# Miniprotein binders against Ribose-phosphate pyrophosphokinase 1 (prs1), part 3

Target 1, 284 residues: Ribose-phosphate pyrophosphokinase 1 (prs1), of Archaeoglobus fulgidus (o29666)
Amino acid sequence: MVILVGGTNGLMALKVAKISGLPLCYSHVDRYPDGEKYFRFASNIDGEDVVIFNSMHPNPDEIIFETLLIAETAYSNGARSVTCVFPYFAYARSLDTVKGEALPIKTVVKVLKAAGVKKIITVDFHLQENVFGVEHVDLTGMEKLAEYCLEEFSDSFTVLAPDEKAAFWAEKFAAKANCDVVALRKIRIDAENVIIDDLRTGVEGDVVIVDDIVSTGGTVCQAARIAKRAGARRVFVACTHAILARDAMMRILESGIEDIVSTDTILSPVSHVSVADVIASALS

## First folded at step 8 (miniprotein)

Design p44F (from s3 with W44F)
Fold by ESMFold2-Fast, scan of step 8:
Structure p44F (fold): chain B 284 residues (1-284), chain A 110 residues (1-110)
Amino acid sequence: as target 1 above (284 residues)
Amino acid sequence: SPEDKIEELAQLIEKLVDRIEKLASKGDPRELLKEIYELAEAIFRLFEEALKLGNPDIAEEVIQLAEAILDLLEEIYNLARQGSPEKLRDKIKRLAELIQTLKDKLEQLS
């Protein structure tokens, strides 16, 4: 088994290799002058089980194509198997579409399987179910995030899920932190109008808002305002994937959120929690 | 190419370090935090581009320096959050030294 350092999340691959003791496979990744991708293995992979590391951020389309190219090239050069580790997996927004709308997850799954990917490892996969049609192992950063929050943010808090889907992540976090969970309910009337259930009985002390993904920050900022109105003293955020698009970081801090922590599935100034050891264990 | 990207990112990092040093003396935590965020993004991109070279010696340098650089970035971020810009200058200087070490190694090994 060798760990391939891909075009993204190379630091994760290096950390996992160090923890696991697995050898590294190096590659040259470049672009021709017209923008076409170039790839070459710098290590001999003949007869190897290849593990490709690539988070689908930034530019998920480019990363997906790169992964397909690497997988095909691995088999052409004698690899026995290809496993992909996608610490962050894009295009997992929904399985539901309106008439005429694309369902990109279906396309991504189909082409990964066609490229010969035999196993996919993810961390806190958004859809919370196996859609791949190949072996899928979903790991979690929630326990590590809970440990960080207890050590660095507050020794006692209530966990708040900003919506019903986030309750899945919040419950895992809260089990490790040994604390109460409250889930807000979002009711979507149309594309622009959303109703959020309030904290009816109030809340005392500190609150940690837990979600899998923070992109624009809108959802966690709304949850923070609700928590503050309900009586929260300090509000923190913990998430697995810190996409933090555009002005999200500044928006979060301006909303009265004291601080935020994320895992290194996506590198950011707040990615203080590493899931490299969790991934290394899954490769053993 | 990764080589071209590395040069562009190295220049951007130098400009961001200069801006942060200037902002640290003014004591504006919000503007300082924005520049620190951009600096971190540029450094992460530098690591990724360096690894795309497929050079084992460069990968060893990146892994060796990355933990120290990530730890300094966390300290810098927290100092900016706390409103302690005076302490920030020593950390920024140390970060710049580590980035310069990486740049020198990239040039030597390429």
Scores: ipSAE 0.497, ipTM 0.782, lowest interface PAE 3.0, mean pLDDT 85

Design p44F40L (from s3 with A40L W44F)
Fold by ESMFold2-Fast, scan of step 8:
Parts: C-alpha cells; sequence; structure tokens
Structure p44F40L (fold): chain B 284 residues (1-284), chain A 110 residues (1-110)
C-alpha cells in the first residue's frame, strides 16, 4: 500500500490524502534545545510504499536534511520504497559554475539518491532537464493559475514572460487561457547591467506576467514597468512559487502591479491556487 | 515542543488581529496588508505545527478552523486591496472570534 508522510510541509500531504483517499502517517517533527532535529513516525510504515511531502522553503538546508532523515528512517522501519514530492525544489538555479564555486543541485541529487529515494515529483521545476538520476515527474500549476486569473483578475489579457526561461511556463499558461504570449529578452552587457528590450509594438488591455518563481520581485516589477510603458491598463502576476523575500510583496504592490496569485507549493498570502489535485493524480 | 510552539503562535495571532483592527481604523492600506500577510503566515505555521503533534483529532479540529479563518482572511485581503478599511471592521471581529475559538480548542486538546 501507499502511505503519505508529511514533514515540515504537512499541509500538502493532508490535502493530497483527502483528495486521493490514501492513508496519511502523522509524524513528530521537532528540534532538541541544541538545534538537532528529532523525527518519529506516528504510524506503522512496515511494508509500505512511502511518499514524503516537503517543499524546500523557507529553510532548504533544514528541509533537505529532514527529508534524508525521514527516508532513512522509513527504510530502517521496513518501507518498500520512498518517493519524494517536493512541490518547490530549491538549489535549481543553474548548472553553470565558475572555478571554485559549488554546484548545490549536484550535491542534493546525490544525497537523495544515496538515501534510497526512488522517485521525485516536483511542480514547475526550474531546470529544463532531468538531473536526478532517478525517475522524475515534473507537474505544472500553470493551467490552474490561468483558470484563477480568468475568473478573478480579468476575462481578457496578454501573457508576458519576463525572460526567455519564463516563456516555458508562460506558454503553458497562455494555452489554457487561450491568449497571446510575449517574452521579454534580457541582454547582459556585464555582471551588473541587463537590458530588457521588447514590446516595441505596444500592448492593449490587461497583462498577466507569468513566471515560475517570484523571490525579491525585481524581475516582475521590471516587466510590469515595461508593460505599463507599452500601454497596459492593468498588470497582474501569476507564479508557481511565491518566495516573496525581503518585502517583495509590498514592492510588487508599489510598482503598480494590481495583484499577484501563486500556488500552495509555498504557503503565502497570495497562494490561492492549490496543486494538491495535480499531485494526487500523479500518485494514482 | 510543538504544544509550546502552538501556544506561542496563538498569542502572536491575537496580537496581529489587534494590530489589524487598529490599522483598519486608520485607513493605511499598505500597513494593513502587511499585518494581514503576517497573520496569514502565522495561521499557516500554526496549522503545520498542529500536524507535527501526530494527533489526528487535533489536526482535524485545527484544519476546520483554519479553513474558515483562511476564507475570512481572503475576504479581508480583498477589501484591504480595495481601500475599504471601514468595511473590514465586522470581518476582523469575526476573525478575532474564530481565532479565540481556535486557541480555546488547542488548549482543550493539548
Amino acid sequence: as target 1 above (284 residues)
Amino acid sequence: SPEDKIEELAQLIEKLVDRIEKLASKGDPRELLKEIYELLEAIFRLFEEALKLGNPDIAEEVIQLAEAILDLLEEIYNLARQGSPEKLRDKIKRLAELIQTLKDKLEQLS
């Protein structure tokens, strides 16, 4: 049988359990006074196929270690297999490094595999290739985000991708919304200077900026300024992962962005869209 | 412990509700949205901590109350976005009542 296990992000495991009807194993997750992690399964998992739920936010190092601890503990207690669901997967910035620089994704992948993780499920994984060396299924929140935007923000809009990488997700979103998509191009002049040069023909009506991750808000605020100068009436943002670091939410609102929506891969005030049913379908 | 953390978060939520009520009267949308943001995060943290107790009964009670609170917070967030602080007063009062119910429930169960 399959049994769901929630770590630090127990809410997603609970939502998936309700939708799928799969049993949920509650867990005791704590820290000793010196900061060392404590973990214990509250249910018997002997002979079970275990699915661990943990988004790698807000403390990715802690959550990664917790996931490894849970996986090892599962096998020590008789689990047949371990699958991990990471609705948000940290350390997936780039495969590019300079001499002496760490490539954390390589380390994370290696230790997950060493812990016996057989399958990894993600939502809108930032890298465009399978780096895991185990079965990887990447789901998307884009269709649900598009449905939300059509219902709550505007019944007609143009989709704007703030850069070429974001075009991958923006296209999925636009296909569901049945609308046009425009991708901005970043031209890097040096380490500190980037020019975005697009929307020369202008834009009419409402715009939804689509990206996978909103962290500091810099990229979407820049795209919003470009859209407004091009003639956009209202500008909205949709993203899968709302990290919203360092007062990003307030800066987004101050930039003239009307509103923002994200999925519940990372819990935030704007996480109005749930991907629990998408994940549940992947487990059946 | 998780029980101590839940009590800590419940107290933080009560303080944030008081802050929101005060700010709603002043009509500052930016500060109001910030406090609503903090309240929503505290409620999500409280829900996560309840799941760590490994007690399905506690988790179920907290989930039902959290869902009601989240629905109300969405209404409050939308009204704050519209710049209608006076219309928030009744909804913030209902939120305070639900949070008190949540606190009472957690004290009973743990």
Scores: ipSAE 0.059, ipTM 0.509, lowest interface PAE 6.7, mean pLDDT 80

Design p44L (from s3 with W44L)
Fold by ESMFold2-Fast, scan of step 8:
Structure p44L (fold): chain B 284 residues (1-284), chain A 110 residues (1-110)
Amino acid sequence: as target 1 above (284 residues)
Amino acid sequence: SPEDKIEELAQLIEKLVDRIEKLASKGDPRELLKEIYELAEAILRLFEEALKLGNPDIAEEVIQLAEAILDLLEEIYNLARQGSPEKLRDKIKRLAELIQTLKDKLEQLS
């Protein structure tokens, strides 16, 4: 039987448990006076297939170590297998490095595998390829985000991908919304990154900018300015992972973006869309 | 107030125990599992409220009792799945006793 373990993100595990009907295992997570982690399963997991839920934000290093501790403890207590659900997976920025530079994704993958993790489930994984060396299932929040935008933002809009990589998610969103999609192309023309504006022919009505991650807001703010100059009436943003680092929210609002929505892969003031049902459907 | 929240959680736990007892007659593991999850939510919120009160000794006793209740609920779920109604009734009775102990401890926190 499958048993769900909430890690630091117990609310997601609880939501998934309610939807799926799978047993939920509670645990005690604490720190000793010197700051060292403490973990104990509150339920019997002997012979179970264990699913660990942890989103890697806001403290990815701490969450990664906690996940490793839970996985090792599960096997030590008789678990048959360990699957990890990371709704948001950190350290997936790039596979490219310069001499002397760390590639953290390789380290994270190596230690998860060493801890006996057999399967990893993610939502809108940034690298769009399996780097784990174990079974990987990438789910998407795009359909749920599209439903929200149609209901809450606008009855009709054009989807805008701020760059070619974002087109991957924007196409899934647009397919569900049954609308047109335009992708901006980013090329370096000089010392600075410059976006080739395909909206020079103009755009009418509302626009929804779609991306997987909104961190500092720079990319979506640039896309919003291009859309407005092309004639967009209102501009909205939809993303899977609302990191919203530093003053991102203020920057987004100041750029003339009307509103933003994200999923509950990361809890934020704009995380109005839940992916718990999508995750529940992937567990069998 | 914290006292009001503790009272609300205690009442929720009591209602969930009553529902679990009634579901034991039906032998429906899915509905029983739903009640277990709802009780788990109540216990987690209870834990957070106990920590807010700043009494670590009583908070620790409440945590230990909640853990014992969760262990017992897992036993109840497994027995319901295996179709052992006589043993299930005994475990549900023990659950009600532990819930009463938890309520008594919560009243001490208030």
Scores: ipSAE 0.000, ipTM 0.080, lowest interface PAE 26.9, mean pLDDT 77

Design p45E (from s3 with R45E)
Fold by ESMFold2-Fast, scan of step 8:
Structure p45E (fold): chain B 284 residues (1-284), chain A 110 residues (1-110)
Amino acid sequence: as target 1 above (284 residues)
Amino acid sequence: SPEDKIEELAQLIEKLVDRIEKLASKGDPRELLKEIYELAEAIWELFEEALKLGNPDIAEEVIQLAEAILDLLEEIYNLARQGSPEKLRDKIKRLAELIQTLKDKLEQLS
């Protein structure tokens, strides 16, 4: 088994290699002046089980194409099998479509399978369904995020899920933290109008809002406002994937959120928690 | 090419460090945090481009240096959030030194 460093999240791949003791296959990744991709293995992979490490952020289309190119090149050079580790997996927004609308997750899964990918490993995959048609292992950063929050943010808190879907991750987090979970309900009236329930029973002390993804920050900022109105003293945020699009970080800080932590599935100034050891264990 | 992108990012990083030094004196935490965030993104892109060069002999050194720089950025981010401008100047100076060391190591990779 050999770890192959792709175009993104190479730092995590190297941490995983160090923890697991697996050898690294270094690669030359370049782009010609016209934009065409160049790729070459720096190590002999003949007869190896190859693990491609590539996170689908910040440019998922490029990363997907690169992964297909790497997988095909690996087999052409004698690889026995290809496993992909995608710490962050893009295009997992929804399985619901209207007539004429694309469902990109279906396309992405199909082309990865066609390229000979035998196994896919993810961290806190958004859809909570098995969509891959190949072996899929979904790991979680929730326990490590809970440990971090107990050590660095507060020794006692209530966990708040900003919506029903987030309850899935919030419950895992809370189980490790040994605390209560409250889930807000979102009622969608139309594409632009969402109602979030108020916490009328009240909350005391500190609150940690838990979700898998923080993109624009809108959802966690709304949840923080509700928690503050309900009596929360301090509000923190923990998430697996800190996309932090646009001005999300400034928006979060201005909302009265004390601090935010995420994992290193996506590198950011708040990615203080590493899931490298969780991934390394999955490769043993 | 990665070499061209590395040079472009190094220039952007120098510009961002200079801007952060100026803002630290003014005590504007919102502007300062925005620049620190952009700096962290540029440094992350720099590490990704460096790893694309595929040099096993010095990859370990670049990784260790990258981790040190990212840890320092975390300290800078937290100090900026706390409103400690005097301490920020010292940390930003150290960041500039580490970035110069990184640039020297990246030149060895290319």
Scores: ipSAE 0.073, ipTM 0.541, lowest interface PAE 7.5, mean pLDDT 81

Design p45L (from s3 with R45L)
Fold by ESMFold2-Fast, scan of step 8:
Structure p45L (fold): chain B 284 residues (1-284), chain A 110 residues (1-110)
Amino acid sequence: as target 1 above (284 residues)
Amino acid sequence: SPEDKIEELAQLIEKLVDRIEKLASKGDPRELLKEIYELAEAIWLLFEEALKLGNPDIAEEVIQLAEAILDLLEEIYNLARQGSPEKLRDKIKRLAELIQTLKDKLEQLS
């Protein structure tokens, strides 16, 4: 008795439904002329365990509110439980604040719990720890990204993590690709953080830079320049979440990066790897 | 409404296809890649809006056309990177045809 519900990111729910064979609830999602949300289930969800699919990009505030509306509407119509799948979870940048500064992740998790969300499923969650106070399952796109890179980019490469946090993702990727991994370490010097070149002994052949999120491209572009200086032949990028803000793609190509691939947690021209299979397996 | 948003996005997509066609002949390769990126984003937004109509037939048709259009955008992106303007023209024409097919299908199903 599980039923899948697609919100704004209905394509992932559709893909998961086709793979899993679970029923998909079609829903009418609209807005009134003044911009207020409208939502209605097109299928009967009475007595069902509801799974809501909503990736928090590009409009996280709008998507969060829509998710809350869907969850509360589900309970009002007889749902037994609500699980949310957020392939990309926004507002997970930091747990640290200064006096007077908002901590949005705290607000987001509190309102999800208030709406009755019992379980949250994410893909490559940035904070690498459970902050939700409900059941949390974090899946990974790293293995599928590694398969893609081996087939489409290069049959042999070194994996490069652009910083210490990225080492977590890079290790998962490298384990599947059965290759070496090198992590760059950042030290703050002068006005900017600089990267210690752990490739000082040199590198041969191709390099794949691995991270969870590529937003402005600054971090991966810096890592690409370091790799090229160390002797890399070609440099590629693999990431789970391709935010790729406005001109990030052009910056990436200008840095000497040959190509980039991401998963469909965020829809983009480089989202060639689907995590729908991984999500479907978590729901079976 | 989703219908209004679909119409707005369809108009934007037509403008982006026209800009890409012009840039493919004599434009800056960086501008071309930027327009291809914006086109892909607009197409995904169009598909998400179509799914909001709550029609299972629309959902089925949308995913099939989305896959075809995205595959073609990847081909256009690769040709743009290679500097192959003759081949690019034919692919952009095919892209416009697929986008027209999507628009026609959405009108029939709405």
Scores: ipSAE 0.079, ipTM 0.518, lowest interface PAE 6.6, mean pLDDT 81

Design p47L (from s3 with F47L)
Fold by ESMFold2-Fast, scan of step 8:
Structure p47L (fold): chain B 284 residues (1-284), chain A 110 residues (1-110)
Amino acid sequence: as target 1 above (284 residues)
Amino acid sequence: SPEDKIEELAQLIEKLVDRIEKLASKGDPRELLKEIYELAEAIWRLLEEALKLGNPDIAEEVIQLAEAILDLLEEIYNLARQGSPEKLRDKIKRLAELIQTLKDKLEQLS
């Protein structure tokens, strides 16, 4: 087993290699003047089980194509198997479509399988089920996030899930924090208006809003306003994947959220929690 | 190329460091936070581009410096949130020194 360095998400690969003691395979990644990809293994991988690290952000199409190129190149150079670690996996928004609409997850899964990817490791995969048709291991950052929040944000709080799907993540977080969980329900008033249900019984003290992904910040900001109206003293956010689209942090701060923490599945100024040890354990 | 991207990112980082130093004295707290986010993103991209060179010696330097740089970025973010300009300046200066060390190492090894 050898960990690929320099292809994609190299910092996570280096952290995991240091923790696990697994050897590193270096690579040269470049672009030709016209923008076409260039890739070369700098180390011998003949007979090796290769582990490719990649978070599909910010350029998921580019990263997916690069992963396919690396996987094919590995097999052409004698690799025994290819495992992909996708700490953040894009295109996992929904399995539902309207007529004429693309379902990108099906396309991505099909091409990864065609490239010979034998195993996929993810962290807090959004769809919460195996869609890959190959071995899939989904890890979680929730316990590490809970430890961070207890140490750095507040020694006592209520966990709030901003919608029903987030309850899955919030329950894991709360189990580690030994805290109460409240889940908001998302309701549609009409074609243009969607709201999150209120906290009818109120809340006291500090609140941590838990979700897997914070992208535009809309969902957590709405949940924060509801928590504040219900009596919350301070509101914090914990998430696995801090996509934080360009103005999301401004919106988060303006909503009365005190602070936010995320894992290093996506690097951001708030990615203070590392999942490298969790991933290293999955490779041993 | 990674070399070209490293140079672009290094120039952006120098510009952002200068802007943050000025904003720490007289600036809008939201503008300061915004510049710190851009600085952190630029630094992480620079570290990733350095790894794309495929040089084991460079990878080892990146490993050694990355944790210190990331820890300093966390401290800078927290100080900006708390509004402590004098302490923020010291941390930004230390970060700039580490980035310069990385740049010097990259030039020596490539």
Scores: ipSAE 0.478, ipTM 0.749, lowest interface PAE 3.1, mean pLDDT 83

Design p47Y (from s3 with F47Y)
Fold by ESMFold2-Fast, scan of step 8:
Structure p47Y (fold): chain B 284 residues (1-284), chain A 110 residues (1-110)
Amino acid sequence: as target 1 above (284 residues)
Amino acid sequence: SPEDKIEELAQLIEKLVDRIEKLASKGDPRELLKEIYELAEAIWRLYEEALKLGNPDIAEEVIQLAEAILDLLEEIYNLARQGSPEKLRDKIKRLAELIQTLKDKLEQLS
């Protein structure tokens, strides 16, 4: 089995290779002066089961095309099978569309399958269901995040899910931390959502807000304000995928959140938790 | 006082429910959505005031009713957006029943 490093998250791929004992195939990924991609395997992959390792951030379109190029090149050079590991999978925002609107997840799934991808491995996949039409294994960073929060943030806390969808991940986190979980409820009324808290009895001590993705920070900042009003002493955030778009870090700090941690599915200043061992176990 | 604010919010909620019932009959989704938003905000404010009261049993019942009403408002909003008038009528009738129950509970807080 050969692990291939794409254009992103080479540190995690290296950690996975070291933990699993799988050989790491170096590749030349570059651009011509006009912006066209260049790819070449530096090692012989003839007869191998190939694992392509690419997180779909920061440029998902580029990473998707690169993954297709690597998969096709692998088969052309004698690979037996192609498995893709996408620690972060982009374009998974929604399955709902209005007339005339694109559904990018459908397109991405179709072209990965057409390129001969036989298996997809993700970490805390946003849609919480198998949409790929091929073997799909969704891993979780929640247990590792819970361990980090107990060691570095607080030895006792309440877990808060900022909305009902986040409750899925928050419950996994809380089970590992052996603590209570509270889920905020969110109503979509107009262009703006109304958030309804479930903190009617108040909250004492520390709170950890748990979600899969922190993008603009809006959702976790609203949850932090609700937690503070309910009596929380300190508020922390744990998430799998730290996109942290635009001024998200400033918004988070201004909301009274004391600290934030994420996994290394996306490399960021707060990506202190590695899921490399979880991924390595899935490749054995 | 919290009791005075609860009384004001109860009166506002009654007016908003009446407007919602009338707008649903006319099939005007834009005005209906605006009134649903105002009702949701009024119920959220009611929830906050109930938390400040010293009678936890009645406050808990009010909070549970507010949560049920907010769930129903989300259903009503989605049905109005989808253009399902027959189902919308039944949900609005249920909303009126829950608001009446809420009103009865609020009178006990006083």
Scores: ipSAE 0.000, ipTM 0.194, lowest interface PAE 17.7, mean pLDDT 80

Design p48L (from s3 with E48L)
Fold by ESMFold2-Fast, scan of step 8:
Structure p48L (fold): chain B 284 residues (1-284), chain A 110 residues (1-110)
Amino acid sequence: as target 1 above (284 residues)
Amino acid sequence: SPEDKIEELAQLIEKLVDRIEKLASKGDPRELLKEIYELAEAIWRLFLEALKLGNPDIAEEVIQLAEAILDLLEEIYNLARQGSPEKLRDKIKRLAELIQTLKDKLEQLS
């Protein structure tokens, strides 16, 4: 089995190789002056089971095409199988479209399968259902994040999911932290009036808001304001994927959030928790 | 060119190493981990650029040294969190030795 590093997340691939004992393949990934992708294996992969390691951030289109190129090149050079590890998997926003609208997740999955990818490994994949036409293993960073929060943020807290979808990850986090989850919900009163559930019973002590992705920070900032209004002493955030687009960090700090932690699926100033051991276990 | 990128990355690594050395003495574990991650990523990028020049032995040595530095900094972080100051001093001395070795290897690349 050979681990191949693409254009992103080399630190995690290095840690995974060290933990698992699997060899890293020498590879050249570059661009021609006109922007065309270049790839070459420097190691012999004939007869090997190849693992391609690529997070789909910050340039998902570029990373997707790179992955297809690597997979095709692997088979052309005698690889027995190709498995892809995408610690962060982009284009998983929705399965619903309006007339004329693209559904990118179906396109991405179809082309990966067409390139001969036999297995996909992800961490805290946003869609909570099987969309892949190949073997899919979804790992979680929630337990590692919970351990970090107990050690570094607070020894006792309430876990808050900012919306109903986030409850899935918040429950995994809370199970490890041995505490209860409260999930915020939108309450429709009539056609023109909607209320968000605002912790009507109140909350005391510290709160950790848990989600899979923090992009603009809007969702966690809204949840933090609700928690503070309900009586929370300190509010923290834990997420798997810290996209932190534009002014997200400034917005988060201004909302009364004391600190934020994420995993190394995406490298950021707050990516203090590694999921490399979780991924390494899935490859052995 | 690969030579230009290697030189740029070598300068970045020197700055990161300097910051890590200062933060290790300060005892701020969160800032240490942040700088460790940046250092490891910069060293990996340097390794990939060095392969284009056809010198895998030097690139392999740089990666092995980066792994040793990362391991030691994680150990320093854990000791600082556990409140073991006497053991921490020995590890900081070892970190300085590895940093000097890294500087020597970077000079061989340029």
Scores: ipSAE 0.011, ipTM 0.378, lowest interface PAE 9.7, mean pLDDT 79

Design p48M (from s3 with E48M)
Fold by ESMFold2-Fast, scan of step 8:
Structure p48M (fold): chain B 284 residues (1-284), chain A 110 residues (1-110)
Amino acid sequence: as target 1 above (284 residues)
Amino acid sequence: SPEDKIEELAQLIEKLVDRIEKLASKGDPRELLKEIYELAEAIWRLFMEALKLGNPDIAEEVIQLAEAILDLLEEIYNLARQGSPEKLRDKIKRLAELIQTLKDKLEQLS
């Protein structure tokens, strides 16, 4: 088993290799002047189980194509198997479509399988179900995030899930932190009107909002305002994947959030928690 | 070219080390962590460009140096989180020494 380094989040791949004791596999990844991808293995991979390590951020289309190219090239050069580690897996927003709408997750899964990927490892995969036609292992950063929050943010808090889907991750986080969980619900009345179920009984002390992804910050900022109105003293955010698109940090500051922490599945100024040891254990 | 990118990255790395040293003495830990992440990314990019130059023995030495630098960046990151500015100065000095060694090895590749 060898770990291929050279894509996005290569720092985590290097850390995983050191923790696991697995050898690094080196490659040349380049672009021709017209933008076409170039790839070549620099290491001998004949008879090896190759682990491709690519987080699907910031350019998921490019990373997906690169992964397909590497997987096919690995088999052409004698690899026994290909496993992909995607700490962040893009295009996992929904399994539902309206008439005429693309379902990108179906396309991504189909082409990964066609390229011979036999196993996929993810961290806090958004869809909460196996959509892959191959072995899938979903790991979690929630326990590590809970440890960080107890150590660095507050020794006692209530966990708040900003919506029903986030309750899945919030419950894992709260189990490790040994604290209470409250989940907010969205109630749709019509096309223009959505009501979010409020914290009716109130809340005392500190609150940690837990979600898998923070992109524009809208969802966590709304949850923070609800928590503050309900009596929260300080509000913090913990998430697995800190996309932090556009002016998300400004929105977070304006909403009264005291601080935010994320894992290193996506490298950012707030990615203080590493899941490298969790991933390394899954490769053993 | 890879040689041009290596020179640009080496200059960026020197600038980032200087900023980290200044922030470590009086800056907010979160601002310091941002610069550490930028430095780690720049070093990783430098490592990737060095692999394109294709001498296996020197590439292996560059890889080992990059791994040592990344380990030290993890240590600096953890010290910055803990608010230990006195210990940060020594680690940042060691970082500068390793980066100079890396630059010397990269000159042998070009």
Scores: ipSAE 0.011, ipTM 0.371, lowest interface PAE 9.7, mean pLDDT 78

